# Designs tried in a protein design chat: VH-VL binders against Isomaltosyltransferase (ctsY). Part 8

Target 1, 124 residues: Isomaltosyltransferase (ctsY), of Sporosarcina globispora (Bacillus globisporus) (q8rqv0r968to1091)
Amino acid sequence: VEYEAEFGVQSGVSTNTNHAGYTGTGFVDGFETLGDNVAFDVSVKAAGTYTMKVRYSSGAGNGSRAIYVNNTKVTDLALPQTTSWDTWGTATFSVSLSTGLNTVKVSYDGTSSLGINFDNIAIV
Short names: E, the ipSAE of ESMFold2; O, the ipSAE of OpenDDE; V2, 0.75 times the mean of E and O plus 0.25 times the DockQ between their complexes.

## First folded at step 2 (VH-VL; framework fv_becotatug)

Design b11 (from b8 with light chain S92Y; at its last look DockQ between E and O 0.19; V2 from the best seeds 0.00; counts 0 for: pae E 10.6 > 2, placed apart)
Fold by OpenDDE, look of step 2:
Formats: C-alpha cells, structure tokens, sequence
Structure b11 (fold): chain C 124 residues (1-124), chain A 121 residues (1-121), chain B 107 residues (1-107)
C-alpha cells in the first residue's frame, strides 16, 4: 500500500509538481528545516514487522530523515543522492507496527540533513 | 547562525563598475543560493540576480548585460559587479540567502545589513 | 515577469487594531508567496513563508493566507514596534519579484 506524501499531514512543508517522475498528484517540497514533517495514518491487519519504502529525490547530496512510529523514533533513514531532482530513489527499512492504526512520521530532526523531495511511502 | 555581510566602496563614479562582496559566515557556502537585491533610496526592493551552489547564475533581465555575480569558495565570499553605472544605480545593496535544495525558489531567510552605494561624479 | 501588487500603499493605524495587507499576483503562483518586514535603516526580515507558514521567532499576531493570485498578511492586535514597510515576494519563477511595499505607521 502506498501513501502519497502530498496527502499526508504536513507541517512546515509544501507540495509541488515541477519535477518529473513523481507518483500521485505531486510531491512534498520545502522539506528542509528542523521540525518539518509529514505524517501518515497507516493501518495494518496484524501486528508485526513490515518493510517500509520511502520514495524521494535528493539531487543536492546525501540526505537523511528521522522516522517515527507512534511517536517513537525508530531510525534515521539515509537518503542517498539521486542523479538529479527528476530522478527518484527508494530507501527501505524494517518497522514494527501494531494491529490497526499506526502513525508514521517522516521528520527533519536534529540528526537529519539536506532538503529532499518526498514522494510517498509504501508498506509491504 | 548564518550571517551575511556586504562590503565595498560606498561611492562610485558614473560609467565605472560597482563592486561588492558578500561574506558568509556560520554555514557552508556551498549549501545555499545567494541573491543580490537592491533598494533605491525611498523605494522598494529589486531583485538583481542569483548564484547557485554550482556557480551558475541567473540575472534579472534589465541587468543581463551589466551584472556579474561570482563566488570564491575559499573565502566564503560572493561578489557582485555592476558595470557602466549611472545615478539610477544608487541604492542599498543586499545579499540574501535562499535555502534552495529542490530546484525551486525559497524565501530569503537571512539578509545582510546592506551597503549603500552612491553613484556620483 | 510576475507582477505583485500590494494594497494599500500606506496605512496609519492605532495600536491594538487589526491590519490587513493584500498582495495580488499577475498569475497563479500557488503558495509561493512570502512576506517581509522592513524597518527604517534595517534589512528586510522574513515574516511568513509560503503564504501561511510563520517563520521562526515571529510573533503569533502575524499570519498569512491565500493561494493562487490573492494573498493576505494580517497583523492581529498591532503593536507600536510593527511600524514598518511590508513586502510580498514570489519565488514561483524567475525573475523573483516583490510587491511595491505597504508602509504601516502607528498612531
């Protein structure tokens, strides 16, 4: 299941369509300042470990975002530089989710770096 | 915290070249775009141009033939050169930072204090 | 270029009053509008970014709204220190442009 970043609960960011290759109707832009974040309501039928994918573009260098699940930081996700801002990469990590509704937040916190374009997350 | 400071001659003769330097401190010079903006006495703000982290530049149309913006990474300095000046170029000149990571414009979140340049014979 | 037109050019108000400044773009720019405050003999200071996002350290009495072509800066309960000239700015496309400014005086 994919969750488009432009439909997430946004704080401090904006949306845009001025780069090619995004999914959905756009992507999150302006994701560059401490406190900026995008949150999703993610529902799963069973508790367990899932694979989460983050689709992004980082044309300026290697980025990083903090991932929070139900208000707990689970990882600092490395977002390696992409060839250009029109090129999109996918970062993957394992995440534990509870049965039912979970809140997944992609955040720029004290351990994060660089501005990136954020397209979507996927739970598999 | 990032700081910008403009410097250069406050007086330039007509037809000469106005040269200014913007010194950046408190951050990596390669992480930001730097814009030059001027303000004639008692007037509004006018965007002159921008230099990207790559060294590429874009100039406002009225200044394409006279304006040169450059960067010296070794000194953390950006330079503005405006040739063939006239009295109309008298203004306070600002350099300002743009956190442009995405290939799209951002607000100018940090500005220099500005430096007045008067064009007079 | 994108032309930004502010209204009014000048306003004189009493402390604690509500002030509204409008900025109209010659074409749709989404939310790529920003507001600056400039006091005499000072550089511009960023107040609001992307139409409605308050910049860090800005008092809550400042707010912004709008999208497309019509934008508004609102100062709720004006303070004497808010006497300044306010500018809107678009970062939608080059060349970047500013509104002509709105001078706000406090009685």
Amino acid sequence: as target 1 above (124 residues)
Amino acid sequence: QVQLQESGPGLVKPSETLSLTCTVSGGSISSYYVHWVRQAPGKGLEWLGVIYYSGSTDYNTPFTSRLTISVDTSKNQFSLKLSSVTAADTAVYYCARDKWYYGSGRPFDYWGQGTLVTVSS
Amino acid sequence: EIVLTQSPDFQSVTPKEKVTITCRASQSIGSSIHWYQQKPDQSPKLLIKYASQSFSGIPSRFSGSGSGTDFTLTINSLEAEDAATYYCHQSYSLPYTFGQGTKLEIK
Scores: ipSAE 0.016, ipTM 0.633, lowest interface PAE 8.1, mean pLDDT 91
Fold by ESMFold2, look of step 2:
Structure b11 (fold): chain C 124 residues (1-124), chain A 121 residues (1-121), chain B 107 residues (1-107)
Amino acid sequence: as target 1 above (124 residues)
Amino acid sequence: QVQLQESGPGLVKPSETLSLTCTVSGGSISSYYVHWVRQAPGKGLEWLGVIYYSGSTDYNTPFTSRLTISVDTSKNQFSLKLSSVTAADTAVYYCARDKWYYGSGRPFDYWGQGTLVTVSS
Amino acid sequence: EIVLTQSPDFQSVTPKEKVTITCRASQSIGSSIHWYQQKPDQSPKLLIKYASQSFSGIPSRFSGSGSGTDFTLTINSLEAEDAATYYCHQSYSLPYTFGQGTKLEIK
C-alpha cells in the first residue's frame, strides 16, 4: 500500500508539481521550520515489525528526515543525494506498528538536514 | 533585507579567466542557493549554474568544462570563475538567490545589481 | 533542455489597456514558471512565481495563469512605469531556462 505525500495530513509543508517523475498528483516540499511534517494513518491487522520505504528527491546533497510513529521518534532516515531534482530515490526503514491505526510522520526536526522533495511512503 | 552585489574586473583579455565575486549582506548565506545568470548586451538571460548548501554545483551544459562556482562562508561570498573566455562571454553577470528550504527549484527572488564584463583584445 | 517561447517579442502599448504576454514550454512543466520584469539598465525583478502567485509587494494589476505548456502574464491596466522587458523562467528541471523576452514600450 502506497501513501502519496500530497494526500497525507500536511503541517507547514506544501504540495508541488514542479519536478517530473512523482507518483500520484504531486509531491511535498517546504520542510522549513522545526516540526514541519506529513502524517499518514497506517492500519495493520497485527502488531509487528514492518519495513517501509520513502520515495524522495535530494538534488542538493545528502539529506535526512525524522520518522515518527504514534508521536515517538523511530529513526533519522538518511536520504542520499539524487542525481538531480528530477531523479527519485528510495530509502527504507523498519518500524514497529500496533494493531489497528498508527500515525506515521515524515518530519523535519532538529537533526534533519537539507531541502528534499517527498513523493510517497509505502509498506514494502 | 538581503542584498547581493557582484564585483570584479570589468575588462578581461581573450583566453584568460574571468573571476567575479558575489557578496551577500543583510542575511546568512546558509539559507539559500546562489545562481549565476548573465546577459549579453541587448540580449536575453542565460542561466550559468548554481551552488547548493552542500557545496555541490550544477552547471549549464556549455560551461561544464570552463565554469567553477564556489563559496567562502567565512566571508559571505560566492565566486564565479570562467576560463578561456572569448568575446562571446561579454555580458552583464548577475548573482541571484533561491531559498533551499523548499528543496526544489524556485524563482530568483533577489538579484544583484549586475556587473559588466567586457572581453576584448 | 526546455525551450520557452514568448509571444510577442515586442509590443507598443497604450496606458490603461490590458496586455497579455504568453510563454510556451517545449514540454509540460506543471506550474514551475516564474515571471520577471527588467527595466532598462536594471536587474530583473520577480513579479509572479509558480505561474500565478504574486510576489510580495507586486502591484495587483500583474497576474499570471496557466499550467502544463501554456502560460500568460497579464497587466490589467497598464501604467507608464510598466515599460520594460518581461521574461518567463522555468524551474522544472536543469538547466534552468528563460524565454527570449517580450519588450513593452508605451505609446
Scores: ipSAE 0.006, ipTM 0.594, lowest interface PAE 10.6, mean pLDDT 85
ESMFold2 (binder alone), look of step 2: mean pLDDT 90; pTM 0.937

Design b12 (from b8 with heavy chain K99R, light chain S32N; at its last look DockQ between E and O 0.03; V2 from the best seeds 0.00; counts 0 for: pae E 14.0 > 2, placed apart)
Fold by OpenDDE, look of step 2:
Structure b12 (fold): chain C 124 residues (1-124), chain A 121 residues (1-121), chain B 107 residues (1-107)
Amino acid sequence: as target 1 above (124 residues)
Amino acid sequence: QVQLQESGPGLVKPSETLSLTCTVSGGSISSYYVHWVRQAPGKGLEWLGVIYYSGSTDYNTPFTSRLTISVDTSKNQFSLKLSSVTAADTAVYYCARDRWYYGSGRPFDYWGQGTLVTVSS
Amino acid sequence: EIVLTQSPDFQSVTPKEKVTITCRASQSIGSNIHWYQQKPDQSPKLLIKYASQSFSGIPSRFSGSGSGTDFTLTINSLEAEDAATYYCHQSSSLPYTFGQGTKLEIK
């Protein structure tokens, strides 16, 4: 299941469509300042370990974002540089989710770096 | 202490939509998950669905096409709508609280008194 | 869905007796089982949460045990007011499900 970043709960960011290759109706732009974040309500039928994918563009260099699940930091996710702002990469990691609704937040923390374009997350 | 109270028409005609309201008092509505559970006369308990503090919902599989659960935060009320009802939908309907704590999976610690809805022409 | 099967369906007992009600899950649910008491014309009342934790205000004669797939509700010394239908409930996986109920009558 994919969750579009432009439909997430946003703080400190904006949305745009001025680069090619995004999914949905747009992507999150301006994701470059401490405190910026996008949160999603993610529902699963059973508690367990899932694979989370983050689709992004990072044309200026290697980026990083903090991932929170239910208000707990899970990891700092590396977002390697993409060929250009019109090309998109996918970063993956394992995440533990509770039964029912979970809150997944992609955040620019003190350990984060570089502005990126954020397209979506997927839970598998 | 948290209080839940169901209300709505006690009689609904077949093919119409059953509409109920659950009014919550004694606590912040944003801290709860609210579940709907029904009980046919002389039968057991059946979970219908849940609405989370964010407004997101999960429905039991048999009801995904007919059930809508919503929230009105301004009134501290949760709503249940069940469309295309038949006699099989006759039951006492309960709303119940699940105390939110880092996701779902809690017992239902507070229940409404329940309201009987009879489907009959 | 996870199916919960209670045993027995019905039991008639004398006051002060010990009663045991079992609940079996179709798959392992850890300790995510809860017990409710429902008296006629009343809503369910939470008795035991997470297999063995007594809910607030519940008499000490009620207790729960078990893990995985097999769970037990025990009433150590029955009182007349314990006449009711008892349900187990799992919160391990959606959809949430209940046992079929155990009706307890007091002689």
Scores: ipSAE 0.029, ipTM 0.643, lowest interface PAE 5.1, mean pLDDT 92
Fold by ESMFold2, look of step 2:
Structure b12 (fold): chain C 124 residues (1-124), chain A 121 residues (1-121), chain B 107 residues (1-107)
Amino acid sequence: as target 1 above (124 residues)
Amino acid sequence: QVQLQESGPGLVKPSETLSLTCTVSGGSISSYYVHWVRQAPGKGLEWLGVIYYSGSTDYNTPFTSRLTISVDTSKNQFSLKLSSVTAADTAVYYCARDRWYYGSGRPFDYWGQGTLVTVSS
Amino acid sequence: EIVLTQSPDFQSVTPKEKVTITCRASQSIGSNIHWYQQKPDQSPKLLIKYASQSFSGIPSRFSGSGSGTDFTLTINSLEAEDAATYYCHQSSSLPYTFGQGTKLEIK
């Protein structure tokens, strides 16, 4: 299941279309203040380990974003530098989700680095 | 606050190399990219190139063979060299910054005051 | 490269008048347009970023709009100090380009 960043609940960030190659109708940027985030409501039928994929661009260097599940930080996800701001990468990690509704948040917090363009997440 | 200041010779002879320095004060140069922009007298703005904090550069196509942009981190200075100049290179030269945390398609939020370079013999 | 065409090239305006300056891009640039004011013998100053976002400290009489290829800078109630040349700038693709400028004079 794919969740477009521009259709998540945005706090302190904005939707833009100023770079090519995004999915959907845009991507999210503007992570500059601690706590800036995009949140998604993710529902799964069974508790367990899922693969989370984050599609992003990080043209200035190796970035990172904090991932929260149900308001608990689960990782600082590395977002390796992409060749350009028009080039998209995918960062992948395992995430534990509870049965039913989970709030998944991609956040700029005290351990996060650099600006990024955030396109979508996928839970598989 | 952060300030950018261009400096260099005001007069350069044709066929020689124009050499300018952009000095950054009041901050670290590692948090942004520096662009060079010029403006011929009575004319509009022309983007010349950018240097990233990694030291990598991108140049406007007409200048790729003549332009060198570099950084000296020990002096908080960016440099521009334009070789083989002609009267067409007479302009006010600006350094300007963008800030990487705005995202990818960034404006120039701070500009130096500019320095006029005249190419004449 | 992306060509930006401003209109008008020059306009003589009176104080309190509403002024509209347009910028058209030769291809879609999303919202990657920025507006600068350049007063005589001064460097450009950022007014509007990303088509419609006011830069810090810019008077509210300045606003921007548009997306794609057609963009507008509006000065809602012109003041004498707004006499300057105005440039649009695209940051969608290298090389970055500027419009040819719009010169506003008060009279």
Scores: ipSAE 0.000, ipTM 0.550, lowest interface PAE 14.0, mean pLDDT 85
ESMFold2 (binder alone), look of step 2: mean pLDDT 90; pTM 0.937

## First folded at step 4 (VH-VL)

Design p10 (from b1 with heavy chain D58K R99L S105K; framework fv_becotatug)
Fold by ESMFold2-Fast, scan of step 4:
Structure p10 (fold): chain C 124 residues (1-124), chain A 120 residues (1-120), chain B 107 residues (1-107)
Amino acid sequence: as target 1 above (124 residues)
Amino acid sequence: QVQLQESGPGLVKPSETLSLTCTVSGGSISSYYVHWVRQAPGKGLEWLGVIYYSGSTKYNTPFTSRLTISVDTSKNQFSLKLSSVTAADTAVYYCARDLYYGSGKYFDYWGQGTLVTVSS
Amino acid sequence: EIVLTQSPDFQSVTPKEKVTITCRASQSIGSSIHWYQQKPDQSPKLLIKYASQSFSGIPSRFSGSGSGTDFTLTINSLEAEDAATYYCHQSSSLPYTFGQGTKLEIK
């Protein structure tokens, strides 16, 4: 299931359409400073380990973002440089989710680096 | 040392488009944001918007329909265009730098400012 | 948007006096407040970042404190060159906003 960043609960970020190749109706930009985040309500029928995919572009260098699940930090996700801001990459990691509603937050915290454009997350 | 310099016409007629450029020297322009801030004569500072080197922009709500900020990486310059100007847009316009990772969102270096008068 | 309210709007002060300028935010902003000095016909100059961190080259008489909603800029012993307008700026959320300014004049 894909969750578009532009439909998440946003703090300190904006939505834009000024680069090609995004899914949905746009992407999130201005994602670059302490406290910036996008939160998603993710519902699953069974507790377990899922694959989370983050679709992003990072034309200026290698970035990273912190991932929080139900208010607990689970990883610092590397977002390697993409060829350009019009080129989208996917970063993948394994995440544990509880039965029912989970809050998944992609955040710029004290260990995060670089500004990136954020398109969506997918839970598989 | 990083320097920012604004340039553009000092006089603009009502209803026309105000166009300014900010030239950056002395550092890598791919590693920070450039903000535009204005100050009407005798008044305080007003944030207009920001652009990252990638072309990603954010604008202050009152300006979203008439403000465009852009970047030309080949010229090391950032541009501001404000359409449909009125006398209320008479101000000194500044560009200012903001570092984007590990710290940030404070304006460490400012351009000298350029006065734009909107008058017939 | 976050509204920043400064106090006082204007103060006439004597050299060597201790001056305190306050900035109050309409909601909690942590430590995301920055202070600037603007002299007549000059660009603003960063003094203090993140409530209490001095920017490079700033005289030690300038200091900042506070967190949450209430912040202060202190000039411990005023010098003649400190006649200027001082602005607070919040970077906690967009749009970025400034206080209305505090103008200091030397007696």
Scores: ipSAE 0.006, ipTM 0.557, lowest interface PAE 11.9, mean pLDDT 84

Design p11 (from b1 with heavy chain D58K D98G Y101F; framework fv_becotatug)
Fold by ESMFold2-Fast, scan of step 4:
Structure p11 (fold): chain C 124 residues (1-124), chain A 120 residues (1-120), chain B 107 residues (1-107)
Amino acid sequence: as target 1 above (124 residues)
Amino acid sequence: QVQLQESGPGLVKPSETLSLTCTVSGGSISSYYVHWVRQAPGKGLEWLGVIYYSGSTKYNTPFTSRLTISVDTSKNQFSLKLSSVTAADTAVYYCARGRYFGSGSYFDYWGQGTLVTVSS
Amino acid sequence: EIVLTQSPDFQSVTPKEKVTITCRASQSIGSSIHWYQQKPDQSPKLLIKYASQSFSGIPSRFSGSGSGTDFTLTINSLEAEDAATYYCHQSSSLPYTFGQGTKLEIK
């Protein structure tokens, strides 16, 4: 199931439409201060391991974002450079979710993780 | 707190290379995007190029063949070299910190600027 | 490259007047427009980022709006210290470009 970044709970970031190819109504950028993030409420019926996909663009170089689940850091997700800011890629990793409501947060935890626009997450 | 300061010769002869440095104080330059912007006397702002602290650069055309921007992490310095200068390169040169390289970047902190006059 | 056109080029204004400066982009740039104030013999100072977000420490009389190709900077009640040249800047695509500037002179 897809969760559009522009409909997540935003802290310190902004919604933009200045690059083509996004899903929904836009994408999120402006990750510039430590702790800037987008949080999603994700509900699952069974606890277990799920695949999380992050759709992004990174036209300036390799980026990364910290992923938190229920306020615990799960990974620093690598977001390799895409061919342009109008070219979107997908980064995939495995995540453990609890039964019921989980809070999933995509966070800017370091300035070396700059250089990405964030479109959506998908939980499979 | 973070400050940027430009320095370099105020006079450069036509055909020579203009060399400027931008020194950062008050913090580490790790993860800085530093832009160079110039302003001819009485004119508007012109973007020249950008460097990420890792060394990756992008330059404005028509400067691509004449412009080199570099970084020296041991000195917390960014440098600009512009070759084959003419009187049209007379301007105040600023370094400024940006947030992104090529997308979404605004300039939150600027140096005070340094005037470079190209004259014989 | 994206061309930014500001209006007006120059305006002589009275204190406490409301001033609106416009910036038009030659193609859609979403919200990737930023506004700077430059006083004589000083470096530019960021006022508004991403079309409408105030930078820290900027007086509340400054506000920005717009999306796509048409953007505005508004000074709600002009103060004497607001005499300056104002520039818009787009960061949607390289090369980054600035508007030509709007000079405000206080009567």
Scores: ipSAE 0.024, ipTM 0.682, lowest interface PAE 6.1, mean pLDDT 86

Design p12 (from b1 with heavy chain D58K D98E R99P; framework fv_becotatug)
Fold by ESMFold2-Fast, scan of step 4:
Structure p12 (fold): chain C 124 residues (1-124), chain A 120 residues (1-120), chain B 107 residues (1-107)
Amino acid sequence: as target 1 above (124 residues)
Amino acid sequence: QVQLQESGPGLVKPSETLSLTCTVSGGSISSYYVHWVRQAPGKGLEWLGVIYYSGSTKYNTPFTSRLTISVDTSKNQFSLKLSSVTAADTAVYYCAREPYYGSGSYFDYWGQGTLVTVSS
Amino acid sequence: EIVLTQSPDFQSVTPKEKVTITCRASQSIGSSIHWYQQKPDQSPKLLIKYASQSFSGIPSRFSGSGSGTDFTLTINSLEAEDAATYYCHQSSSLPYTFGQGTKLEIK
């Protein structure tokens, strides 16, 4: 299931359309103040390990974002440089989710680096 | 202490190439993008184009065939070349810095501007 | 391209008055509006970013609001030093564009 970043609960970020190749109606950027984030409500029928995919572009270098699940940090996800801001990549990692509703948050923390354009997450 | 400074000839003849340099001090050039913006006498601000750290450029449509923006990372210098100039290109030319927090953001620091007059 | 239209073009105001400047976008741009102040013979200076966030060092009398297509810059109590031309700028879509400017003169 895909969750568009521009439809998540946004804090301190903005939506934009000035680079091609995004899904939905745009993408999210403007991660500049510590704590800026996009949060998603993710429901699963069974507790277990899922694959989380983050679709992004990073034309200026190698970035990273902190990932939180149910208010607990699970990783600092590396977002390696893409060929350009119009070229989208996918970063993948394994995540444990509880049965029912989970809150997944992509955050700009003190351990995060660089500006990136954030398109969506997918839970598989 | 971030400072941007434009330099280049203040007078260019019609049909020749206008060439300006922007020198950036205070900060890594990989942490921002440089844009060129101009302002004709008594008029508003007009965006010309941008260069990303990767060397990729985007130009405003009216200037695509005449405009070249480049970067020399060893000198922290950004260059603008505008060919085939006419009197309509008379303006103050600014370089402006955009920090990257994604793609679309604001100009946090500007150069002082350089007046370029196109006249024979 | 996205066209930004400012209102008014010009206003003569007295000190301590509340001033509002409007910027209207030809299509929705979320919150990707930034406001600049330009004094005569000087470069523009950033005041407000992302519609409502004050840039560092900017006096609290300046504030911004709006989303989508309609944006406002407010100066709550005008000071003499605020005589300048004000520009909005959108970063939602290339090419980047500016409003035509609003010139404020002190009476």
Scores: ipSAE 0.021, ipTM 0.658, lowest interface PAE 5.2, mean pLDDT 87

Design p13 (from b1 with heavy chain D58K G104S S105G; framework fv_becotatug)
Fold by ESMFold2-Fast, scan of step 4:
Structure p13 (fold): chain C 124 residues (1-124), chain A 120 residues (1-120), chain B 107 residues (1-107)
Amino acid sequence: as target 1 above (124 residues)
Amino acid sequence: QVQLQESGPGLVKPSETLSLTCTVSGGSISSYYVHWVRQAPGKGLEWLGVIYYSGSTKYNTPFTSRLTISVDTSKNQFSLKLSSVTAADTAVYYCARDRYYGSSGYFDYWGQGTLVTVSS
Amino acid sequence: EIVLTQSPDFQSVTPKEKVTITCRASQSIGSSIHWYQQKPDQSPKLLIKYASQSFSGIPSRFSGSGSGTDFTLTINSLEAEDAATYYCHQSSSLPYTFGQGTKLEIK
């Protein structure tokens, strides 16, 4: 199940369409101030370990994003440089989710995390 | 540190092609998106288009048939060509930098602008 | 395209006054609004990005606020060097658009 970044709850970021290859209606950028984030409501039928995939582009260098689940930080996810801002990559990690509604937040928590373009998350 | 500078002829005849260059200094152009914006005398700002470092472009719809934006990475230069000009194309033309991280959409540095007059 | 409407078009102001300029978008643009200052015979300069974030080197008397469709640029205590035209700019979708501008003159 894919969750488009532009349909998430945005704080300090913005939606843009000025790069090719995004899914849905756009992507999110503007991660510049500590705490800038996108939050998603993710519902699952059973508690357990899922694979979360983050689709992004990072033309400026190696970035990272802090991932929060239900207000608890679970990882700093590495987002290695992609070939260009028009080239999208996928970063994956294992996440534990509770039965029913979870809040998943993708956050810019450090100045070394770099600006990236964020397209979507997928829960598998 | 980072500086943008436009150059080109100040006078262009109607029906000819307007050609401008934007030279970037103080930073690698591979980190920039460059936009072109114009301003007719006494009027406001009008967005013309953008070029990514890769050479991919997006143009404002009134200009798509007449406008070409290009990049020459070896010269650290961006170029604008606008064909079939009329008096309505008389304006100050600016190049402006989109941020280091790519497509944030704000213009942190602008060139000084170059006035182009379309007249016989 | 997204249309940005600024108010007022023109204002004559006294030094030290608080000045408020508004920008209204024809549809919701989140926080994707940016403010520029243009003095006569000069290029525009970025003041505020993403509605409320100050650009480096900009005096603290400039601030921005708003979200969705209604945005405000405030100059808390006007100085003589603030005589200029101010523009809002949206980056929510292509084509990018600017407001029509607000001209401030010092009395």
Scores: ipSAE 0.012, ipTM 0.559, lowest interface PAE 8.5, mean pLDDT 84

Design p15 (from b1 with heavy chain D58K, light chain S32N H89Q S92N L94W; framework fv_becotatug)
Fold by ESMFold2-Fast, scan of step 4:
Structure p15 (fold): chain C 124 residues (1-124), chain A 120 residues (1-120), chain B 107 residues (1-107)
Amino acid sequence: as target 1 above (124 residues)
Amino acid sequence: QVQLQESGPGLVKPSETLSLTCTVSGGSISSYYVHWVRQAPGKGLEWLGVIYYSGSTKYNTPFTSRLTISVDTSKNQFSLKLSSVTAADTAVYYCARDRYYGSGSYFDYWGQGTLVTVSS
Amino acid sequence: EIVLTQSPDFQSVTPKEKVTITCRASQSIGSNIHWYQQKPDQSPKLLIKYASQSFSGIPSRFSGSGSGTDFTLTINSLEAEDAATYYCQQSNSWPYTFGQGTKLEIK
């Protein structure tokens, strides 16, 4: 199941369309200040370990973002440079989710680096 | 503190190439974009193009065939070359920093600008 | 390209007056509009980013609002040092574009 970044709850970021290859109606950028984030409501039928995929572009260099689940930081996810801002990559990691509704947040915090364009997350 | 400083000849002859340099001090150029913007005397601002440290560029359509922006990371410098100049290219040329690394951004620091007159 | 149209082109204003400058985009740009102040013989200076967010160190008398196609810069109580030309700029799509400018004169 994919969750488009532009349909998430946005704080300090903005939706844009000025690079090609995004899914849905756009992508999110503007991660420049501590606390800037996009939050998603993710529902699962069973508690367990899922694969979370983050689709992004990073034409300027290697980036990273902090991932929070239910207000607890679970990782600093590396987002390696893609060949251009119009080239999208996917970073994956394993995440534990609770039965029912979870809040997943992709955040720029004190350990995050470089600007990236954020397209979507997928839970598998 | 971050500073941007333009330099280059103040007078260029018609048909020649206009060449300017923007020197960045007080910060790493690998963490943001640098844009070139010009302003004809008494007129408004016109965006010319942008470059990132990686060499990625975007140019405004009227200038695509004449404009080249490049970067020299060893000198912390960005360069602009505009070929086949005419009197219409007479303007103050600014370099400006895009603080956020990506699309949808603003210019937080500007150079002081350098006047280039195209005349015989 | 996205065309930005500012209004008014010019205004002569008295100190302490409330001033409103508008910027209209030829198509929707969300909140991707930024405002700059340029004094004679000086480089532009950022005032407001992303339609409504004040840049650091900018006096509280400056504020921005709007979304989509219609945007406003407000100076709540004009000071003498605010005599300048004001520009809006969009960052929604390449090429980046500026409005034609609004010149404010005191008196």
Scores: ipSAE 0.016, ipTM 0.606, lowest interface PAE 5.6, mean pLDDT 86

